# Designs tried in a protein design chat: VH-VL binders against q5qx64. Part 1

All scores and structures are predictions.

Target 1, 184 residues: q5qx64
Amino acid sequence: MESESHWLWLFNTESGKLSVKLSDTDVFDTPYKPSQLVNIHFNEQMMDIEDATTFQIVSETLEAYPADKMPCAPQNAALNATAWCRFGRPQMPQSWHFQKSDISEWPLERRLCELNSGFDQGLFLILDTDDEFATCLLLSEGMQLSAIKSLRQYHVIKVTLNRLLPATVDLALSAQSNWGQQLA
Positions, changes and structure headers below are counted from each chain's first letter, unless a header gives other numbers; Kabat numbers aren't used for antibody chains.
ipSAE, averaged over its two directions, is called F for ESMFold2-Fast, E for ESMFold2 and O for OpenDDE. V2 adds 0.75 times the mean of E and O to 0.25 times the DockQ between the complexes of E and O.
Where letters were taken out, [cut] stands.

## First folded at step 1 (VH-VL)

Design c5
Fold by OpenDDE, look of step 2:
Structure c5 (fold): chain C 184 residues (1-184), chain A 123 residues (1-123), chain B 107 residues (1-107)
Amino acid sequence: as target 1 above (184 residues)
Amino acid sequence: QIQLVQSGSELKKPGASVKVSCKASGYTFTSYAMQWVRQAPGQGLEWIGWINTNTGNPKYAEDFKGRFVFSLDTSVSTAYLQISSLKAEDTAVYFCARSGYRLWFGEYGMDVWGQGTTVTVSS
Amino acid sequence: DIQMTQSPSFLSASVGDRVTITCKASQGISSYVAWYQQKPGQPPKLLIYAASTLQSGVPDRFSGSGSGTDYTLTISSLQAEDVAVYYCQQYYSTPLTFGGGTKVEIK
């Protein structure tokens, strides 16, 4: 999917909702609260080139996966990811919720990851990484972190890199690709 | 203005070492990764690697591991490429170029380039 | 490693012509593609990133398109100052890799 240059950011100060106006009849609501956002001092704002670029890349990345293997629509995930990249408040790491992995180096091409809380395992889209942390957006419908705490879809969390697990969907795709090459 | 200025041309013998500098100005040095690319005479572009200017963590292409070393002096907004045990095939123009860190903004495109440093290795 | 097969290697056209350069990746790279222009004696200049986003300051006669493995740089109306070698580049995965280049000349 390609982004439209006429898309608009909408922020409603009364409801506290951040939305994307895709057309005169189509508005997408993000699940993010004002407390999770920064630089939202507007009612209506045009998407800029960076926003459009973000949406395009994320959409195409997610569309590469079989639809039946993904827990959300690529467009929805891409819109929320774009929203967070534009307006998301920097998060403090919360790595303690998740089990450690054996990851020594995270490959650049791996844009998806899984995190395991010991209670549940969820699929995440990696929004940002550095040498120490990854900011991840939950793609799964939900994820249990503890007996009393859970994450909702599209929730953003920051964790240390040693918590990241390879996404099952990536492993599957890699296996299929290798098999196809061997048969060719 | 935003620019990268590299050190001058180098003529070296095989087995020698060279250190190319890349000085940044006009922007926050540590906010952008520094990429290194070389171009042999009449040839295409070849990626050597990058260095995180904030953490100092380098990433090298496999073919360049060992003899190629990235380093930084953040106090003067300068990145360095050192090549040891020079070979004739190392003869090329070496470029530094900045890119971003963000995954989804296309920032891995190299939007600012140094003027290049010619390294000639000859007996 | 991801290979970027760029074609053609050489292109000669007239001023005002529409010019297209193609890059094919050895695997899907999800629009993690940049295009560069390099004039003689100069460093490369970024034209397009994210497959289709025009870099600031670049004339709008340049455009990029594509998805999956196939990507195209288009010059809608070739100008004399566009004589250069053009390169595609993927940054989907490391190592970053470039196409072989396309030399564009004016007839």
Scores: ipSAE 0.528, ipTM 0.848, lowest interface PAE 0.9, mean pLDDT 93
Fold by ESMFold2, look of step 4:
Structure c5 (fold): chain C 184 residues (1-184), chain A 123 residues (1-123), chain B 107 residues (1-107)
Amino acid sequence: as target 1 above (184 residues)
Amino acid sequence: QIQLVQSGSELKKPGASVKVSCKASGYTFTSYAMQWVRQAPGQGLEWIGWINTNTGNPKYAEDFKGRFVFSLDTSVSTAYLQISSLKAEDTAVYFCARSGYRLWFGEYGMDVWGQGTTVTVSS
Amino acid sequence: DIQMTQSPSFLSASVGDRVTITCKASQGISSYVAWYQQKPGQPPKLLIYAASTLQSGVPDRFSGSGSGTDYTLTISSLQAEDVAVYYCQQYYSTPLTFGGGTKVEIK
């Protein structure tokens, strides 16, 4: 969108805060710590067309779901996803937090998944996949991973594909309905 | 400087209650879980539990469920341990400790500890 | 619950000696092991996490190793200031559990 092309990345070198200036009076703060970020050599920088494209794609993807099934505003998730795609430090896999699934193949059109740590189950946006791994951004408010580790909303984790579960919202939209079968 | 400062030592009678405070400074309080550990006189370390400082959700070791209650006041970056119906066997030094969670390189154990609060329960 | 069996419970060594302390877990814990030093009258201090990673500010004479169920803390050259009780701790699953401790003294 045209408005996205006028947005600015802001980085405060003292606090280490990465933000998006949306207007003269509106600044969106990302939750990422400096240790999670790379490639920041500015205090202010224009979003480029690739950033705007990422924002648009994520926004449109999430807006296609019923609002009552999303644990977050699509625009907030899209801003954080754009920030991570541009400045996020490469992740090493941490699949050992999560239970394995029966999934042997992951359809490319599925942009949402769930992960189950045995302590909690969360809804994630898939930012990237390859033949072996998925990079997942947490949409749920928070998720306990282990006895002493939690993942906060919008934070990112990398896992092998055999940890991905179909998102409940996708199952409801595409699954054969037991109610529908009672009519046949 | 990152630090945890605990409230002072307490002498209590059996059946009383005590509330230990743990005030954090030098870091974002809600970004790191808070753990509680005790050490009875001459004994080793025993995990009581932890509290997620972002959500307020606690996890207790089974032997501590009931009388031991964690709470937070995030406006002053402080965690609390309250022990009700004190027994002589609750006599110990109680520590708070921060989880050293750094995203995406693994868990870091308990990297910052309070100085400890001695609770003595005697008749 | 995962039990951590720490040995020895006590050792006495000379300055400059190599000291080895072991912990055995009752099941595999995937390197979710921390080591702590506790000097008299002080809280514990983190030395090692993730079985082998040295915490910042800890002298290089401390090292950790191990995998599966068997983990080791090594002090390559014992110093007088290393007199303390040392604890291992698993953080693989709740409840978190500590070893029984190893009291280290100078001869």
Scores: ipSAE 0.000, ipTM 0.456, lowest interface PAE 18.2, mean pLDDT 84

## First folded at step 2 (VH-VL)

Design b9
Fold by OpenDDE, look of step 4:
Structure b9 (fold): chain C 184 residues (1-184), chain A 123 residues (1-123), chain B 107 residues (1-107)
Amino acid sequence: as target 1 above (184 residues)
Amino acid sequence: QVQLVQSGAEVKKPGASVKLSCKASGYTFTGYYINWVRQAPGKGLEWIARINPNSGGTYYNEKFKGRATLTADKSTSTAYMQLSSLRSEDTAVYFCARSGYRLWFGEYGMDVWGQGTTVTVSS
Amino acid sequence: DIVMTQSPSSLSASVGDRVTITCKASQSISSYVAWYQQKPGKAPKALIYAASSLQSGVPDRFTGSGSGTDFTLTISSLQPEDFADYFCQQSYSTPLTFGGGTKVEIK
């Protein structure tokens, strides 16, 4: 799906919802709370070129994967990712929820990862990385972190790099094409 | 209209520190990485580090870890790089350059560059 | 670190000539390669992103190709303003690394 020039950011101060107005009849609601957002001091704001481009890139990236291997619709994920990139509040690391991996570096080509809590394993879209942390958006339909705590789809979490696991879908694609490098 | 403007030339002695600035304008400062790249006289380009101005997250070339420190000031849309324990080999033109992270523009290249700052380290 | 081996280091050409510059990565980096042009006393200017995507405002005589380990920048018909230094850069993994550069000089 292509971003249209007239998409609008909507923020409802009463409901606390951030939404994207795609058309007169189509509004997409993000799951993010006001406490998770910054610079939301508006009711209506035009989506800028940067946001539109972000949407396109994410959409195209996710659409390249087999639909049956993806736990979410690329459009929804792309909209939420775009919303977070525009308005998301920087997160504190919460690495203790997840098991350690043997990974210390992450190639930029790998836009997906998995995290294992010991209770569950989830697929994530990587939104940002540095030499210590990755900011990840949950694509799976929820993820159990403990007996009493779970993440909702599209939840954003920051973790240390040594928690990241290669995405199964990427490994499969690499194996089939003999293309790309496996994470050591 | 999108541009990065860097601070002026610096002359330092070995062992000293230098702090360079890079002021962004014409775009959303927090929407892009700021990279630092240097070029010694007559030599190629060397990547030093990058910073996410929004989160403050940094990524350093191992070669510069412990000596380079990146910071960013959102209120002034200015990125900074401090380089300590200067050596003669640090003599170079230092560039700041923009690359996108929303999400992955920058993963393909640096589209906006500062004019460069000459740092000379000599006794 | 990923090493980008750029060749040739220099070449002499005439206006109208076809010029080809090559970069070889020490490992597969998919299409995460950018090409830059740099003139004396100036900052690098981005020409190509993602190995083959032309940046806005860049003449179409510039073309990038390649994937995996071998990448090429081609100038189909060299113009007077094209005499400069050219660099490839990989953005597959940190640290980001550049090729050694190619000086395109007037013959």
Scores: ipSAE 0.027, ipTM 0.648, lowest interface PAE 4.3, mean pLDDT 90
Fold by ESMFold2, look of step 4:
Structure b9 (fold): chain C 184 residues (1-184), chain A 123 residues (1-123), chain B 107 residues (1-107)
Amino acid sequence: as target 1 above (184 residues)
Amino acid sequence: QVQLVQSGAEVKKPGASVKLSCKASGYTFTGYYINWVRQAPGKGLEWIARINPNSGGTYYNEKFKGRATLTADKSTSTAYMQLSSLRSEDTAVYFCARSGYRLWFGEYGMDVWGQGTTVTVSS
Amino acid sequence: DIVMTQSPSSLSASVGDRVTITCKASQSISSYVAWYQQKPGKAPKALIYAASSLQSGVPDRFTGSGSGTDFTLTISSLQPEDFADYFCQQSYSTPLTFGGGTKVEIK
């Protein structure tokens, strides 16, 4: 009954729109353009175990944060992260939009980061990292990159690790945990 | 049936290089990470590195960075590890193992392992 | 590097006994722990992931528990096929590290 396996991927072959059917009347549209997605040949397809696992992991990670400190519902971020992990094309890095930091390595356990364009600073979910790059999904409602360009919520960008900043919400949660220990 | 099949045993002299292969079958190769782990005789397990076969992105244990090189060939569903400047202490069984789901490695451990390749480094 | 201190290094037990193996992390690692079984001359086999989740196809006599720094693998009723080495592994941060292992001998 409550398994994510009853959810369906929907793909409109004419528009190239990818969506998730959550129920008979409830459909979640992803923001991804056809050029950002692999070739999709189905009109509808059941979510598999890997999709359900991705959704669960992202949901649980984000639900560990107080809801009033997150710029999005964890479920919405998890649906888009699952869609990208399943259907997103590998991207070229676009680090030039963002200011450098002094960071040369990034701990695996840090799943959130912030990026600073000089115009705006946004909160991101890290989808993948390697020794050189991070692939990041925007959680903030939008992020101005230049005078004329913005990144929309849930869109994905790839950057070198030296653009990553620690997320403010992680620093706040760490400070709150120290105070929580003193109350116990 | 999900399977990782590794290349055969290697005997090398100090200073040489070795290139090991790990052929995947029974699953979508680009959907999982491939890790390399070694075990010296009578000793524990040591993680070397991992590769994301979809992106080609790699993550190395600093101990092996500069000597180990991971690659993946999507067309043959095969991962490779090259280890250079071999020393006698590199004598070990080398395993490949897939891990996690595409999003983050290590969340679900290494669920499928290859049979191991013995590398012997001696004069 | 996160050090995983595993104990005991070896133990002897009879068929039917309950066996407990512990693993202690040098820092808090939440539940990012996996457990493996390795028989002589073979590759490791996954038993437990995320500290307490049973891997598919693994008998339910294997139980994982713990969070933070202290983790336990329990075999509720030891069987002859459970003779093996057992390892914990953290996946909280790189480099991934393993415990030193526990050799389980069956009398």
Scores: ipSAE 0.316, ipTM 0.722, lowest interface PAE 3.6, mean pLDDT 87

## First folded at step 6 (VH-VL)

Design u1
Fold by OpenDDE, look of step 6:
Structure u1 (fold): chain C 184 residues (1-184), chain A 123 residues (1-123), chain B 107 residues (1-107)
Amino acid sequence: as target 1 above (184 residues)
Amino acid sequence: QIQLVQSGSELKKPGASVKVSCKASGYTFTDYYMQWVRQAPGQGLEWIGWINTNTGKPKYAEDFKGRFVFSLDTSVSTAYLQISSLKAEDTAVYFCARSGYRLWFGKYAMDYWGQGTTVTVSS
Amino acid sequence: DIQMTQSPSFLSASVGDRVTITCKASQGISRYVAWYQQKPGQPPKLLIYAASTLQSGVPDRFSGSGSGTDYTLTISSLQAEDVAVYYCQQYYSTPLTFGGGTKVEIK
């Protein structure tokens, strides 16, 4: 993989694909539709230092987890996360799909969470948080929301904080490291 | 031009209250958190807390819970810090600072600061 | 709480010298580190964030590096105007915490 400093954002208006050109022979396609994106009025533009740094931090964060416990490759998740952070359209909350948790405050350092729809439970990467909501990227291969609706991997959804559950993988890591803040 | 302008110096007696203002300009006030940091004379920087300028929800460091209260007047893009039951140890320069960009890229780094407000508590 | 141990507390160097300031976190903080410069009578000024990203308008003689628990601010060629107190900060978790500061002077 070439240095992030040489990476390019690509948007194809014909196919509607947002991609990252990693090298002359390596292009990564995001799963996001044009309707999910903003500021995509370009064909090609250099990835800036902010995006590169975002990718690095997300990658390092995800690589800290055992590979066998993660449902996706850290690089893919990081690329999609970076893409969404740069181009993702703000989402309306869709908390009604998920069961409530007993969490009133989400620790800043916890970047993974689980959501339970009552039909399924999925692992998510938190892309952004405020005092009320979390924007989450699905890391699981898929997640059933209802009898007729499912989420695909890397789907982004916004939910209220009281829907977030601690990630099982984080609970395991907490035995090795102190998170320092309680979920209250 | 982004600017944070704070209220002037304050001299108070122990037990009194003080309210420091921080007026923001040059950006959308409600898109960023307002941080509060203090610095005692000859000492380092100490984080007091932040307030979400959109929701008004504050977060305080444990040592500052109770007597320190953040508030907003969004109509004039101003954040406030009120300190009640002032103590001598509250003597410090109080700074407001803007933060809040991206979670993965320094959301809580403080990129713009007020000039500071000196609060002196003396009997 | 995450403690930021900053060193040295005081540094005296000549103009043109390479200056290095270090901060050690009590735990891994995943590059959520900022560096500030504070001159007498002024508020802190953001120099570096995300451990190594230079704030706009800051001279490129300033640089940041590090990962995990160890972070460094470097001034490649110290200038007279760089006399100040420098602080590291973590924003990985609340409460946000600062290092103790490093006073940089010119010989």
Scores: ipSAE 0.805, ipTM 0.911, lowest interface PAE 0.8, mean pLDDT 94
Fold by ESMFold2, look of step 8:
Structure u1 (fold): chain C 184 residues (1-184), chain A 123 residues (1-123), chain B 107 residues (1-107)
Amino acid sequence: as target 1 above (184 residues)
Amino acid sequence: QIQLVQSGSELKKPGASVKVSCKASGYTFTDYYMQWVRQAPGQGLEWIGWINTNTGKPKYAEDFKGRFVFSLDTSVSTAYLQISSLKAEDTAVYFCARSGYRLWFGKYAMDYWGQGTTVTVSS
Amino acid sequence: DIQMTQSPSFLSASVGDRVTITCKASQGISRYVAWYQQKPGQPPKLLIYAASTLQSGVPDRFSGSGSGTDYTLTISSLQAEDVAVYYCQQYYSTPLTFGGGTKVEIK
């Protein structure tokens, strides 16, 4: 898309804020702190083909769901996912915040999940899975992790697979399909 | 420089076994999955499966479960494919290939390939 | 399993021609597509991953595009060294599957 190929990364070296300039009048701020990002040496840089690809994949994944079932605009999630994939620091697992599930294997095609802290249950986009871990970006507005800690929207956390729950939106769609077949 | 070097070609009888090696160099072996793909003479490519080189946990395509076994020796950065009870239809070139584990949405694309090992099964 | 239907199975073109190879997936695969080039007696070589991202060291006359079920590899100006069989592959879900291949020759 032409718009995506002209978008610019902006980095404020004083504050450490990473943003995307979408147009002369529209700037999208990412929520990531400098400590969560790799060292960034530019003030302004054009998005490349890999950035555009990430944006398109995430947008298409989320746009497959009804808008009223998603806690965020797909474009906002896609911009933050693109920023994290390009500039996010490697993560260590932090599974202790979340209750265990029965899952020890996760289908590669399942790109959404939920995590349950015991205080809250949030919807996440899966950026990466393997046979041990999932790297998850929070789609929900916020998620309480403990009595005093919260995870903010679009922040990324890495967990063992046995913390993943099927996303409610996926279960609802599957149940609707099975129900329709049953009635036919 | 990233390189995958496979063991030499094998001529086997039906019912025998074979073990193909794939030695990696030029990168951190345990950071990338190793995949296995075969190509029968004059045919296309067929995915056999992959192995997580850090955990040793394999995943096989359904048609290859049982007789096909992946293993590792991480001390020498080497992956192995063992095929037991060889059949004539197992005659193929067998490739190892590295996954682009840290490429996010390029993960599981195969960015570097071994030269291939021809396994011929004939009586 | 996701079937990848590749077209054409064979094409012949002149040096300098624009060449287009297509793959159709049996379901949406959200750009989880790779393209490979295989020359005779050689292993496959990765050209494109994530539908459109060019692998390092691949000439920029190669490009990829597409979304959903429909994906395309384009060679903007065919060169003699591009004679090969080209394969698409999905890695959206397991098992990973390949298209049937497209043999490209020079007229």
Scores: ipSAE 0.561, ipTM 0.825, lowest interface PAE 2.3, mean pLDDT 90

